# VH-VL binders against UPF0304 protein MJECS11, part 7

Target 1, 168 residues: UPF0304 protein MJECS11, of Methanocaldococcus jannaschii (q60310)
Amino acid sequence: MLSKIERLILANQYKILKILENTSEYDEIIKILEEGYEIFYDEILGHIFDELPESEGQFVLDILSFYDIVVEPYKQKNPNDHEIINHPYSYFKGFDGNSETKYMAFVRFLIEDQKKFSFVAKYAKKTDNFNSHFPMLDKYRKMVELWESKYNKKYDLKREEILDILNA
Key: E = the ipSAE of ESMFold2; O = the ipSAE of OpenDDE; V2 = 0.75 times the mean of E and O plus 0.25 times the DockQ between their complexes.

## First folded at step 1 (VH-VL)

Design s6 (framework fv_spartalizumab)
Fold by ESMFold2-Fast, scan of step 1:
Structure s6 (fold): chain C 168 residues (1-168), chain A 118 residues (1-118), chain B 113 residues (1-113)
Amino acid sequence: as target 1 above (168 residues)
Amino acid sequence: EVQLVQSGAEVKKPGESLRISCKGSGYTFTSYYMHWVRQATGQGLEWMGNINPSGGSTNFDEKFKNRVTITADKSTSTAYMELSSLRSEDTAVYYCTRWDYYEGFDYWGQGTTVTVSS
Amino acid sequence: EIVLTQSPATLSLSPGERATLSCKSSQSVLYSSDNKNYLTWYQQKPGQAPRLLIYWASTRESGVPSRFSGSGSGTDFTFTISSLEAEDAATYYCQQYYSTPYTFGQGTKVEIK
């Protein structure tokens, strides 16, 4: 898992921290890295989560954008369009906190920390802070794929085009 | 298949007006803004303005605001650009182009050559 | 008005070489609502209309060869052709659609030796 160069870099970082923090807490970790005791690497890396791949991050940005700049503005302009307003997917429901935890965490980061997607952000209370409590990935993927492939991600979609994507 | 087809070349005298058409096909005409961009011989691209064919709302670069008129006819899926009080400096190739909010100018007309000379 | 400045004005290279083009914006074209840079790159060959190559600063348009790529964020953007082919001789323009009036850079002419 870790190259010799990575082990050297990490061991040296822990040696620096040891001096700066005036602690012996890192002594065992330094030995593990310098000697290459792979069985114990998880003690060092266990608190660092796996990456959310760039493509998956882009997917989340895309579905949030679809709701924030297409669906929500349409609903504001057309308050009597009950077919769209009452559609099961008329608002962003979040991701499942159990099976889609990484995606839910990223949504919360974008909305709470970066203060983005202001129209979607209004649904925080309704959605239990964007925890859908049931899987959403497959549905949102179909929606984003259709928006991208058939409609070139345009924001000025007609009613029938919005319904097409919501029914994906 | 998306196509934008423009009207043919124009030769004009200073002070006259020109009117160029741009017919869209292969897509829903009212779902995309139509923009006009020109290019003088050997020069760069210059944005002139746009129209939302659904509502008819327009935006223009300040340089053209008092001379340019952009209209759209939904029944024929055709946008028009009219430029009045022509000067020799208006000699250029004029393009219509479809604008997608995310992609930018994804499809372009073939261009209309306009020559303004005495 | 947002001003886009491209450099160099002209780039003369041999087939197989890497071309690197710069586009600098007078203000950020990063849109806060979706975290995307509203900057595109176009290729224009003599006598032809411009052709869209890259949108959102780094997303390649469908059908565009993989040797073309874009990078950068905010105010500094780069367009790269990893291995030049003869057919790549053209003028390349960056363009912003972050705000009206939409503006283009002055263009970089890529010539094949």
Scores: ipSAE 0.000, ipTM 0.432, lowest interface PAE 18.6, mean pLDDT 86

Design s7 (framework fv_spartalizumab)
Fold by ESMFold2-Fast, scan of step 1:
Structure s7 (fold): chain C 168 residues (1-168), chain A 120 residues (1-120), chain B 113 residues (1-113)
Amino acid sequence: as target 1 above (168 residues)
Amino acid sequence: EVQLVQSGAEVKKPGESLRISCKGSGYSFTSYWMHWVRQATGQGLEWMGNIYPGDSDTNFDEKFKNRVTITADKSTSTAYMELSSLRSEDTAVYYCARRYYGSGLAMDYWGQGTTVTVSS
Amino acid sequence: EIVLTQSPATLSLSPGERATLSCKSSQSVLYSSNNKNYLTWYQQKPGQAPRLLIYWASTRESGVPSRFSGSGSGTDFTFTISSLEAEDAATYYCQQYYSYPLTFGQGTKVEIK
């Protein structure tokens, strides 16, 4: 549902676009908004996606931070620690592009648009641009929960503590 | 909603062993560390140890390492603290308290306390 | 082991006055990687369990009145009650959770005249 103020703002924005683009393509949209024909709002808003809640965004930042700041630096300093290097979860695998699409899109935004998580970013090719092709949410939630609740989100973790989180 | 309920008062003789329980409710018991802290009459707070109930990982103050045992029963959401070879100096109120990440990993909820008297 | 020293031992004030309590640590409790001070303040009234007031040295716990505040970093910490109320008569403890074993200060008793 759109409030009268929201409809007024959107209608006026489409009127501005109509003038700037010298087009009549927005006439129907303007009328829908001004008259309040709710049944057609999806035609206007259909390509605006649902929000990723703040808590879910923080979760993604936390799992990326764990890999970027804890795991990847550890592997770089300990290149012969084959137990950690060969662990099934030793690198960030992305999220599932079918069932976890908004999480995958957020990871891509952080890495490609904001240029963050430089150590994780090197895995883009290996992970099909962070598409794991397998659901990862439950696994990463267990890892983040353990890192936060047991290990205080410390970046200076011991080898055994890293393994504990990877095995969560 | 979150509540920690401890077992009742104990009176013991020197050399005996003590077992106190702390039942958690209103939260995910296995997801947060449970601390044990004691306080002698008119004295300050003294940390004894903690347990992560999810995997029974424990930490202790060296003063208690050889006498204290902390365990947790996931099925009943109950933590236990056992103290052996009791001395008169062990007379205190014993508290359990959970560690919570939403409160900066501090001890946000405490049990009501269990009074333990050790005398001959 | 980290030793926390609180001062004064006892503070006797009238309602409406400002109470200032000190806690000094034998070593830094600031964790450089997350820039957090692992120091808390608890209030304990006679016959009751301690109550968490401040965590991360300066963050007020939910439901705690705004007159309570904490400040400081590293080794030198202050707890303040801006306008003392009768219900604030209690012993206040600082506690570090930077390293094991966890330790408490000896407490400051706040008395209301």
Scores: ipSAE 0.005, ipTM 0.530, lowest interface PAE 12.5, mean pLDDT 89

Design s8 (framework fv_spartalizumab)
Fold by ESMFold2-Fast, scan of step 1:
Structure s8 (fold): chain C 168 residues (1-168), chain A 122 residues (1-122), chain B 113 residues (1-113)
Amino acid sequence: as target 1 above (168 residues)
Amino acid sequence: EVQLVQSGAEVKKPGESLRISCKGSGYTFTSYYMHWVRQATGQGLEWMGNINPSGGSTNFDEKFKNRVTITADKSTSTAYMELSSLRSEDTAVYYCARLSPEEYLRYGMDVWGQGTTVTVSS
Amino acid sequence: EIVLTQSPATLSLSPGERATLSCKSSQSVLYSSNNKNYLTWYQQKPGQAPRLLIYWASTRESGVPSRFSGSGSGTDFTFTISSLEAEDAATYYCQQYYSTPYTFGQGTKVEIK
C-alpha cells in the first residue's frame, strides 16, 4: 500500500522526470498516484523486486562464511582428507535458480559485484554460477543452525566438527 | 509494437550449460507469463516451463526440473532460460512466448520470439 | 499430465479442398466455473515460430482469415480450414492450458499437392 505522502513524493518525481525528458509518458502514472487508483500500483512498482529480509540476508552471509572461512581453508591445509574433500556438501553448491531465485541472485551480487568470498568464488564455473538446480535452503539452514547453536560459529573447527556440520 | 527478441545461436559440447535471453518490449512485462518451448529437429513442440515475472514463481515439465532454471529481470524486461548438463538430445530451436493469465484477454501464446538454434555435439 | 493426440499425422490436399484436423485430450479441458475450453491451435511454417490461430477452442485470433475455425468441447476438438490456399501448407498444433505442464499435440502436417 502507498501512503498519501509516498504518493505525493512519487507523483512529484514523475513530474520532474516528465519535464527533464520532455515526455507525456508519465501522465497516466501521475494521475494514478494523485487519484489513488491502487489497482494500478503494480504498474509503477512492478520493476522493483520484493525484499530479501534482513534475517535471510544474514543467513546467506553465514553459509557463505562457513564455506569461505572454515571449509575451504581446511581443504587447502589438508589436501589428502578425501572424506571431507569428496563429501557431497564439501563445497557451496549455490541456490536453486527456480525456487530460490532471490537467494541465488544475492550470492551472485556478493561474489560478482562486491567481490567477496574469494575461496567460494572459485566454484562459479563448477556450480553453473551458483545455480544448484535443486533446493538447498533446508540443508544450509540446518548447517548454519548447527554451526551457531553447537559450535558458537567459531572458525577454527576440528575435523570431526566440520563433518558434523556437513552431515547436518 | 509488441515483440520478443531472443539471443543468438549457440553451439555447445555435452556437459556444458546454456543460457538464452528473451527481451520483451511494447507491453507491460510483469502482466504476462513468459513460457519456454523447444522443438528438436523434425519433432513437435515441447513445453519446458514458465515464469510469472511479477512474483518470480515458476512451473516446469518434470523432465526438465533438475536441469532448467527460468529467471526474469524486471528492470530490463528480459527473461532467461538456463539449461545445464547438456546432452545431444537437447539440440533444438528454443522459443520464448508470452501468455496472459487474464481470462478476459486472448488466452494463448500470441507473441513468440524468433527462436534460438542450439546445437549440442561433441 | 494431459496428453493431446492429433490425427491424422499428415493431410495431402489440393487448393480449394476442406481440411479437418482432430485433437483429442486424455481428460477434459473444460473449466466448469467459466464454461471455457482451455485449448488453442497454432500454425507453424518451416523455419518460423508458431502463430496463434484459435483460442478458447473456437475463438479466432485477430487477423486470422475466416476460413480457419475451431470447434469441440471437453475432450474432442476439431480444427477446420474450409477452403485450402497454398499458403496454408504448415504443421498445426493443438495445446492445452487447463493445467501445468502445458502440453502440445504431436502435430498434423498439411501439404498442398
Scores: ipSAE 0.000, ipTM 0.434, lowest interface PAE 23.9, mean pLDDT 86

Design s9 (framework fv_spartalizumab)
Fold by ESMFold2-Fast, scan of step 1:
Parts: sequence; structure tokens; C-alpha cells
Structure s9 (fold): chain C 168 residues (1-168), chain A 119 residues (1-119), chain B 113 residues (1-113)
Amino acid sequence: as target 1 above (168 residues)
Amino acid sequence: EVQLVQSGAEVKKPGESLRISCKGSGYSFTDYWMHWVRQATGQGLEWMGNIYPGDSDTNFDEKFKNRVTITADKSTSTAYMELSSLRSEDTAVYYCARGLDYEFYFDYWGQGTTVTVSS
Amino acid sequence: EIVLTQSPATLSLSPGERATLSCKSSQSLLYSSNNKNYLTWYQQKPGQAPRLLIYWASTRESGVPSRFSGSGSGTDFTFTISSLEAEDAATYYCQQYYDTPYTFGQGTKVEIK
């Protein structure tokens, strides 16, 4: 699946790393690339994951924003609203580490590396670092769809509007 | 039939720690809150805290917050309450009780665990 | 914390008589959005766990005899046993679940002569 020019570029990059790191660790990889042993290309590409499409990334940002700027501030201002506080989806539970691994990894990147979504971040311990242990994609998609289509993603939602989205 | 079965009576010395279990059966354990309530001899009922086993969310009365730990094991449908730094004032019957989601009244109670803290 | 005050402390009556118990809250337990009172009544017999009788101030739990009823709203609540039976000898507690910490009244002991 690699072109000759891609193989040349990669082989030369590994030769440079070999010099910089003063190691023979890359000798086998260089040989694989120069000779074209396709069966072993996974030794080079195995650390590179498939893309998370831009639309899926935006979806994750949207659901995290909903919790961070709408739900969590509402709960702080209304501590006696038991229906919302005890709703099954009253806080962001993460994504499934088995079936939704890419989404879970993206959430962890946003919170741990980029330091975003500070109110959602407080749930890291509660959620096994945002591993929900059951699929969440379908539920969160319905919530984001409703927030966007019916409420134009406004952040100053009323109680009934928040419940409407949580019950999506 | 919904049942909550608690561990047996405990006799402790001041300064020791206590661990009581409460096993639920006959319902979806992860869909209901589990509350802990105690009652000293001849006294009224005192709420200590609760846990939602589905996500381990906990709440406590400030009086117990630094001494009480509430946990739940989904695989065995069992909730646990641990109370540290025991005093004679902790002598009481300890109950677990099930609370409904959106409705925190207690519809089923465990049989109670008698705890004596003395000499 | 919300304080619940029950009265009387003890009520001594004969079988067939009406028992009326009071529970007063330091704060309103009526949630305006759903128009519900977050007040519950429990029966506790000596050596036993409490038993739920009434929730939402006036809703009788399944299996509870019709002689037991609850009424009231906001800060003033009443629990009534219309015709006492011998097995009704117990301490009755009101409880609020409007706000944490959830609190109980001190109890009213109903004794049968």
C-alpha cells in the first residue's frame, strides 16, 4: 500500500532517526521499506490509528459542551432539582472502552491534554476516566440532534428544555 | 420479591473501624439508590448517606463525611458502609434502604445490623 | 438542614379510636414545578426496620391498609389512623426527601391500651 516514493521517504527518515538516537533499532524497518516486504508494513503503521472524521469530532465537542455549559451550571444553580440531578444522563458518562474506543480516547485527549471542559473533568474518577462500560453513541447523538435542531444549541436552556434533551 | 439482607452484628472497641454489607435481590440493583440510616438505642432515625450503584455516585451527611465510606459491588449486588474512628456514640442499629430514582423515599429496608462500641 | 418536628411525643389510645399525628417542617417541602410534597411516613415496631406507609404526603404504599392516610402541604403534615388496631402499636416517623441531608422527625409513639 506504500508507494516507492513513500518507502524512500520513510526509509530516509528512519536512517536520520538511527543517527540521532544512535541506535540499530531501525535497521530491520529500513530493510523492510527498501526491499518492499509488504507483509511487515504493519510494524511501521501499527501505531497510527484511523482518523476520527471532523463531523464525529464536532459531535464529541457538542455533547461535552452541552454538559459543561448547560447541564453542570444548571445543577449548581438548582441543587434541589432532584429530577435533573438524579436523571440517568445528568452527567457525562464517557464512551464505551470496547466498542467506542476512539471516542473515549478523544474525550481523554480534550480533558487531559488540552485541559478543556473543566466541569465535565470533575467526573473522571466517577466514570473510570470516561469509560462508560456500555455504548453511549446512539444516546448522545439523539441529545445533540435535539439540542441543535429544536433549541439551536443555546446554552441558557430552561428546566423543561434540559429535561427534553436528557430524555432524548 | 425485593429483599435487602445485611451482615451480622458487630462488637467494636473505640477507635476501630466498622464494615457492614447489604445484599439486594429481586430487582435491578444498579437502577436504585441504596441509603444508609442509623438509629441509636431509644433515639430517632439518622440518615448517613447514599450510593447509586449504577455509577457509584455518593452523598453524605456532613456529620459523617470524613468517617464514612459507601461502596457498591455490581457483580454481587452488594452495598457496603464503612465507618472509621468509632466512638461510643456510634452504638446503633444500622439499616440499608432502597430509594427510587426521582423519589428518595425508602420503600424497602434491610433487617438492620446491631453495632456495639464499648470497652 | 431541614428540621422536622413531630407531635405528640406519645399517643395512648384504645382499639377503634382515631389517631392523629402531626409533622411540621422548618421549610416548605412543596416543589412548585411538580406540585408534590417531599414527605414520607414510616411505621417502626420494636426490634424491626421501618416500614413505608405513605409517600408524597398522601399516597398510600401498596399493601398498606386504608385506615392509614396522610394529608397536608408545605410545612404542615398530618398522619391519621382512622380506627386503631392492636397491631398498629409502633413509633411513626415522618421524613423529608426535599433536600440533603434527608431528615426524620423524632417520632410519635402510638400505644394501644
Scores: ipSAE 0.000, ipTM 0.447, lowest interface PAE 15.5, mean pLDDT 87

## First folded at step 2 (VH-VL; framework fv_prolgolimab)

Design p11a (from p11 with heavy chain S31D; at its last look DockQ between E and O 0.02; V2 from the best seeds 0.00; counts 0 for: pae E 10.8 > 2, placed apart)
Fold by ESMFold2, look of step 2:
Structure p11a (fold): chain C 168 residues (1-168), chain A 119 residues (1-119), chain B 106 residues (1-106)
Amino acid sequence: as target 1 above (168 residues)
Amino acid sequence: QVQLVQSGGGLVQPGGSLRLSCAASGFTFSDYAMYWVRQVPGKGLEWVSAISYSGGSTYYADSVKGRFAISRVNAKNTMYLQMNSLRAEDTAVYYCATEYLDFYGMDVWGQGTLVTVSS
Amino acid sequence: QPVLTQPLSVSVALGQTARITCGGNNIGSKNVHWYQQKPGQAPVLVIYRDSNRPSGIPERFSGSNSGNTATLTISRAQAGDEADYYCQVWDSYTYVFGTGTKLTVL
């Protein structure tokens, strides 16, 4: 599954690391790559996961943006609107850590590593660090689809428009 | 009405253990993260621990990590703080709290429970 | 965790304005809550998200937050305002309280 050029580049990188760290730790990996022992490639690549598709990454950014730019600021400015504040989907609950793991991991990366979505980040303790313990993909897709199709993903939403999306 | 009622404090020797309880009423307990905050008499507030709404994530101040364990039983509307390997420095009033209105900070507090660690 | 530094005490004459500061690195980018605590009582939220008053808190209480300093302002100080005051932020998945300020109304 690795091309000869990829194997050459990796082998040379491990040779550089071997010199810089003054270690024989990489000798076996270098030999696997140079001699092409494909059965052992997973030992080298096993920590590299499949990509999250761009469209799914954008979907996560969309639902986080909806909460961080629209819903949470609305709740801050309207602290007595109990219909929205007490709505079952009033805050971003994350994704299910068992069945939606890549989405949950991407949320954690955006918030913890990139330090984005500061209003949403407040809910980390309430949400088990954005592990919803219940599949949320279908609900969030309905919300984003309604927001896009009916409201053109605008951020300046009126109360009824926010509630419409939460009820999607 | 929304309220938190605490129990379980008292006097304990250094190295001993206590379990604090915080019983909730007047709201859907399983929707809210819960917190412990302590205060040494005559001193300031110190956040101690937090637990997510399901209990799946727990957080601790460095001063108690490894010695204290926060837990909850949502069917009983109750949060707990198990305090082990207690030290004189743990002597404090312990409060449970929650952020009931998500925009307001900690707006619901228990009445406080004194824990005294002395020989 | 960031350290939120408050003055140990602040004194104010009856009817005058008290200002209690809360210092922290880049605290202006965070939502700051303020709590009042009287002896033997649990804290009471008096300002949330920098400058908002919960229902029941007098208009005399106000707040601001910019740069490295958040400030609680109590105008027309009354004897009943004498208490300990704590700032607090939510940051990096923890709650961080300030060191606390005893307000004395003279």
Scores: ipSAE 0.008, ipTM 0.510, lowest interface PAE 10.8, mean pLDDT 87
Fold by ESMFold2-Fast, scan of step 4:
Structure p11a (fold): chain C 168 residues (1-168), chain A 119 residues (1-119), chain B 106 residues (1-106)
Amino acid sequence: as target 1 above (168 residues)
Amino acid sequence: QVQLVQSGGGLVQPGGSLRLSCAASGFTFSDYAMYWVRQVPGKGLEWVSAISYSGGSTYYADSVKGRFAISRVNAKNTMYLQMNSLRAEDTAVYYCATEYLDFYGMDVWGQGTLVTVSS
Amino acid sequence: QPVLTQPLSVSVALGQTARITCGGNNIGSKNVHWYQQKPGQAPVLVIYRDSNRPSGIPERFSGSNSGNTATLTISRAQAGDEADYYCQVWDSYTYVFGTGTKLTVL
């Protein structure tokens, strides 16, 4: 799956790292690349994951935004609205660490590395660092689709509009 | 050198208005939520307001809702607290703060600015 | 609104252990942070997320949180530890500070 030019580039990069880090740890990788032992390419590329498509990334940003700028501000303004506060989906629960691992990793990247979604971040302890332990994709997709199609992703939603999305 | 430097404050009459400023340096301001916390001289800390990294979400304590407005200009690394309809009970030292470490606990604070509301 | 109750004052002898409590219904399910404030100064974060210390805070400071009580423990108390201490949580979509405790080092 690697072209000869890609193998040359990678082999040369590992040779440079070998010198800079003063290590022999890369000798086997260099040999695999130079000789073209395809069966072992996963030892080199195995830590590099498949792309998260742009549309899926946007979906994750949208659901996090919905909680950060719609739901959390609403709850802060209306602390006695028990129907919304006690709703099963009143806070962002994360994604399933087994079946939705890439989505969970992206959420952690956005919150921990990029420092975004500060108010959603407050739920890290409650959510086992945004590991829902139950698949969430279908539910969040319905919520985002409704927020976009019916409500044009507006921030200033009325109580009934928020409930409509939470019940999607 | 992560720092928050405050300005504004002073003496105002009841019903008056003041705007406080908090200038940030030493970190990427646009990535962090910002907070206002006040303290009546000799009394405890009271959270006043919060604003998300983008300015898209604002939060207020019940005691200031409808009177205070928090805002930020990320291009200028500055956050503001516009205080309207001031009452004697609003007399306090106002601090700006942020959660720099990891969204847990306010670890960077401004020096504070005194707001006195009296006739 | 949620209230975090602290003792008004706590006294400790030099070198002994001080314990400052923060009471709140089901507080053990929340992240508790602790702040130290000396006269005329801004608060300083000394413990975050129940038991973690920011860089620069001595290991003498530790925290715990379970049930209805969080506790800040200051071992081998020093004169410089004399200050007001506040616990704080994110609860009911707001930041709630405790009532504050004045620690006196005898």
Scores: ipSAE 0.006, ipTM 0.583, lowest interface PAE 8.9, mean pLDDT 87
Fold by OpenDDE, look of step 2:
Formats: structure tokens, C-alpha cells, sequence
Structure p11a (fold): chain C 168 residues (1-168), chain A 119 residues (1-119), chain B 106 residues (1-106)
């Protein structure tokens, strides 16, 4: 449900767009908002996700950093370490598009829009554009916890340490 | 008490060499990466170099690559910066620093050492 | 590689709130640390990872980071807050410092 104030604000925004774009394509949306036809709100608001809190955003940055700074460079230097290379979690899988959509979207934003985490970016196709199709939050949280709390290492993580984190 | 104590600065001619030392106490030295940061008098801070925990990996700013060498002797709780082919623009106060927790900021600093390169 | 831009100077009256900005392309996607430096002294970490305060740092110090700007906020400014302030980010095995800001307390 939208308040009258929210409806007014949104309606006015679409009216502005109508004028700027010299189009009538927003007339129906404006009418829906002004008349208060709630059944159609999802068509208007469906692409607006719940907020990603700052702490959760930072968490995503942390796990991406682990892969970009620790795992990918290690694999590059140790291409014959098949245990690490073929480890199920040796590459960033993204987040679940069903239950972790806002996290997945944030990853896509960071990589596609901001062009960050270049060593992880190459896995976009392999991971269905970072849709893991399986919940990954708990797994990544355990990994980050081991990295930051148990090992607490920025540089030169040992193979066994990396493996332990991947097995978290 | 955790502290870093520096030594080895001074005046040197262009093209000369100096070696800075940073002695650590109050913590397990080998568990922490170490950094050099310099500051031209009246100017800002500039990251110079980093060395990994064991000394196996070293990193340098482009401005000092090929001229400076960072090293450490964990048994002596000491980090060094060998500065060769010194230039006037290398004149600065040099600080050694470390992070108790990586990625959480440099929370331990030495007192600084003045290096002056002048003819 | 990142360039962090700070205002050269900021002035604040005693008891008022000072804000020091650190600009950088997509700096909001990085953890920003802040340092205070007084004349003749080594820098002191006052904020780490955008908004966290080390032990011993007054609650008057706070930080935020989003988009292209990180901000250090010093509320209820005191004479002792007069110093140079530097933002910092870690990038690809290196640290990058901001250009620095001189805070004057009036």
C-alpha cells in the first residue's frame, strides 16, 4: 500500500517524465497512482528491491575482495594445483536469484556498472551472470569470518589457509 | 607496550644510498605485514612500500620501484628500507607502520625518520 | 591508481560540526580509513572501514562512505581537533592516501 503522499510524489514524477519525453506512455501509470488501483502497483514497483543495508553491502565487497585478491591470484600463480583449481568454491558463484536477489543485483552492479573486481568478472557467463541458483550467504559469511578472524591475512595466504577458507 | 622505533635517516647527496630501520616491540612481529609511508615536509602522505609477514612478498610504489628495497628480519623484529639512487624528490619524513588487523587501517606507527637528499 | 581528492582546508567554529570529504571514482565500493595528523607527529587512525571508530577515539568522530564520496564528520569540534586529516583506501596490494585537509578550529 502507498500513502497518498507517496502516490502524489510518484504521479508528479511521471508527469514530469511525460513532459520531458513528450509522450503519453505514462498516462496509465499516472492514473493508477492517482486513482489508487493497488492491484497494479507491482507493475510499477516490481523492479524496486528492498534496501541492501550498509553492512550487507560491505559483506559483499569483502567476499568479492577475497576472490579477487586472494583466490584468483593464487590460481594464476599455481595453475597445477588441481585441488584448488577444481574446488567447488574456487570461483565466485554469485548469489541465489530466488532468495538472495538483492545481493546478486549488487554484485552485478559492482561488476557491470562500476567495472570492479576484474578477476571475478570473467565468471559472469560461467555463473549465469552471478546467479548461483543456490543460497550462498551462509557459505560466504563463514568464508569471510575465517579470512578476517582466524587468519586475518592480507598478503600471501598459504595454500592450506586458502583451502580451509574454501572449505568453510 | 606496542611500538615501532625508527632509525637510519639523514642527509645524503643525489645518487646516494641510505638504509632505514624499524624495530618492533610489544607484539609478535612476524604475524604482521609492514609498511613504509613517506611525507614531504608540508605535504601529504604517500604509500611507499609493503612487505608480507614472512618477507616473501614485497610491493612498491611506482615512484620508488627499482631503487628501494624493503626487507625484514623477523628474528630481530626489524624491518628495513634500502634506498638507492636517491633523488631530491625522495626528501621526506619516512614512517614505518603496521595493521593489527589487515584491511582495518594502519593503527601502529613509528616516530618517523627524516631523509634529506640534497647536493 | 585511484585518486582521492580532499579539500585543502576546512574551518569550523568551536562546538560546531566539521565535515571533510574524500572524493574518488566509486569510492563507495572501497573501505575508507581516516587519519588525523598533528604537527610533528605521526598519523593517528581515527576511522577505519568507513564508519568504525578505534578504541580511544571520541564518539564525536564518525564516518560515512557512498557513491563517489567518503565523509569524516567531527561533531562538537574542539580546539584539539585542529589537524591535518587524510583519507585512505587499499587497492590491489597498495594503499592510496587522499590529498589531505587542514582543519582549522575557530
Amino acid sequence: as target 1 above (168 residues)
Amino acid sequence: QVQLVQSGGGLVQPGGSLRLSCAASGFTFSDYAMYWVRQVPGKGLEWVSAISYSGGSTYYADSVKGRFAISRVNAKNTMYLQMNSLRAEDTAVYYCATEYLDFYGMDVWGQGTLVTVSS
Amino acid sequence: QPVLTQPLSVSVALGQTARITCGGNNIGSKNVHWYQQKPGQAPVLVIYRDSNRPSGIPERFSGSNSGNTATLTISRAQAGDEADYYCQVWDSYTYVFGTGTKLTVL
Scores: ipSAE 0.362, ipTM 0.725, lowest interface PAE 0.9, mean pLDDT 94
ESMFold2 (binder alone), look of step 2: mean pLDDT 91; pTM 0.911

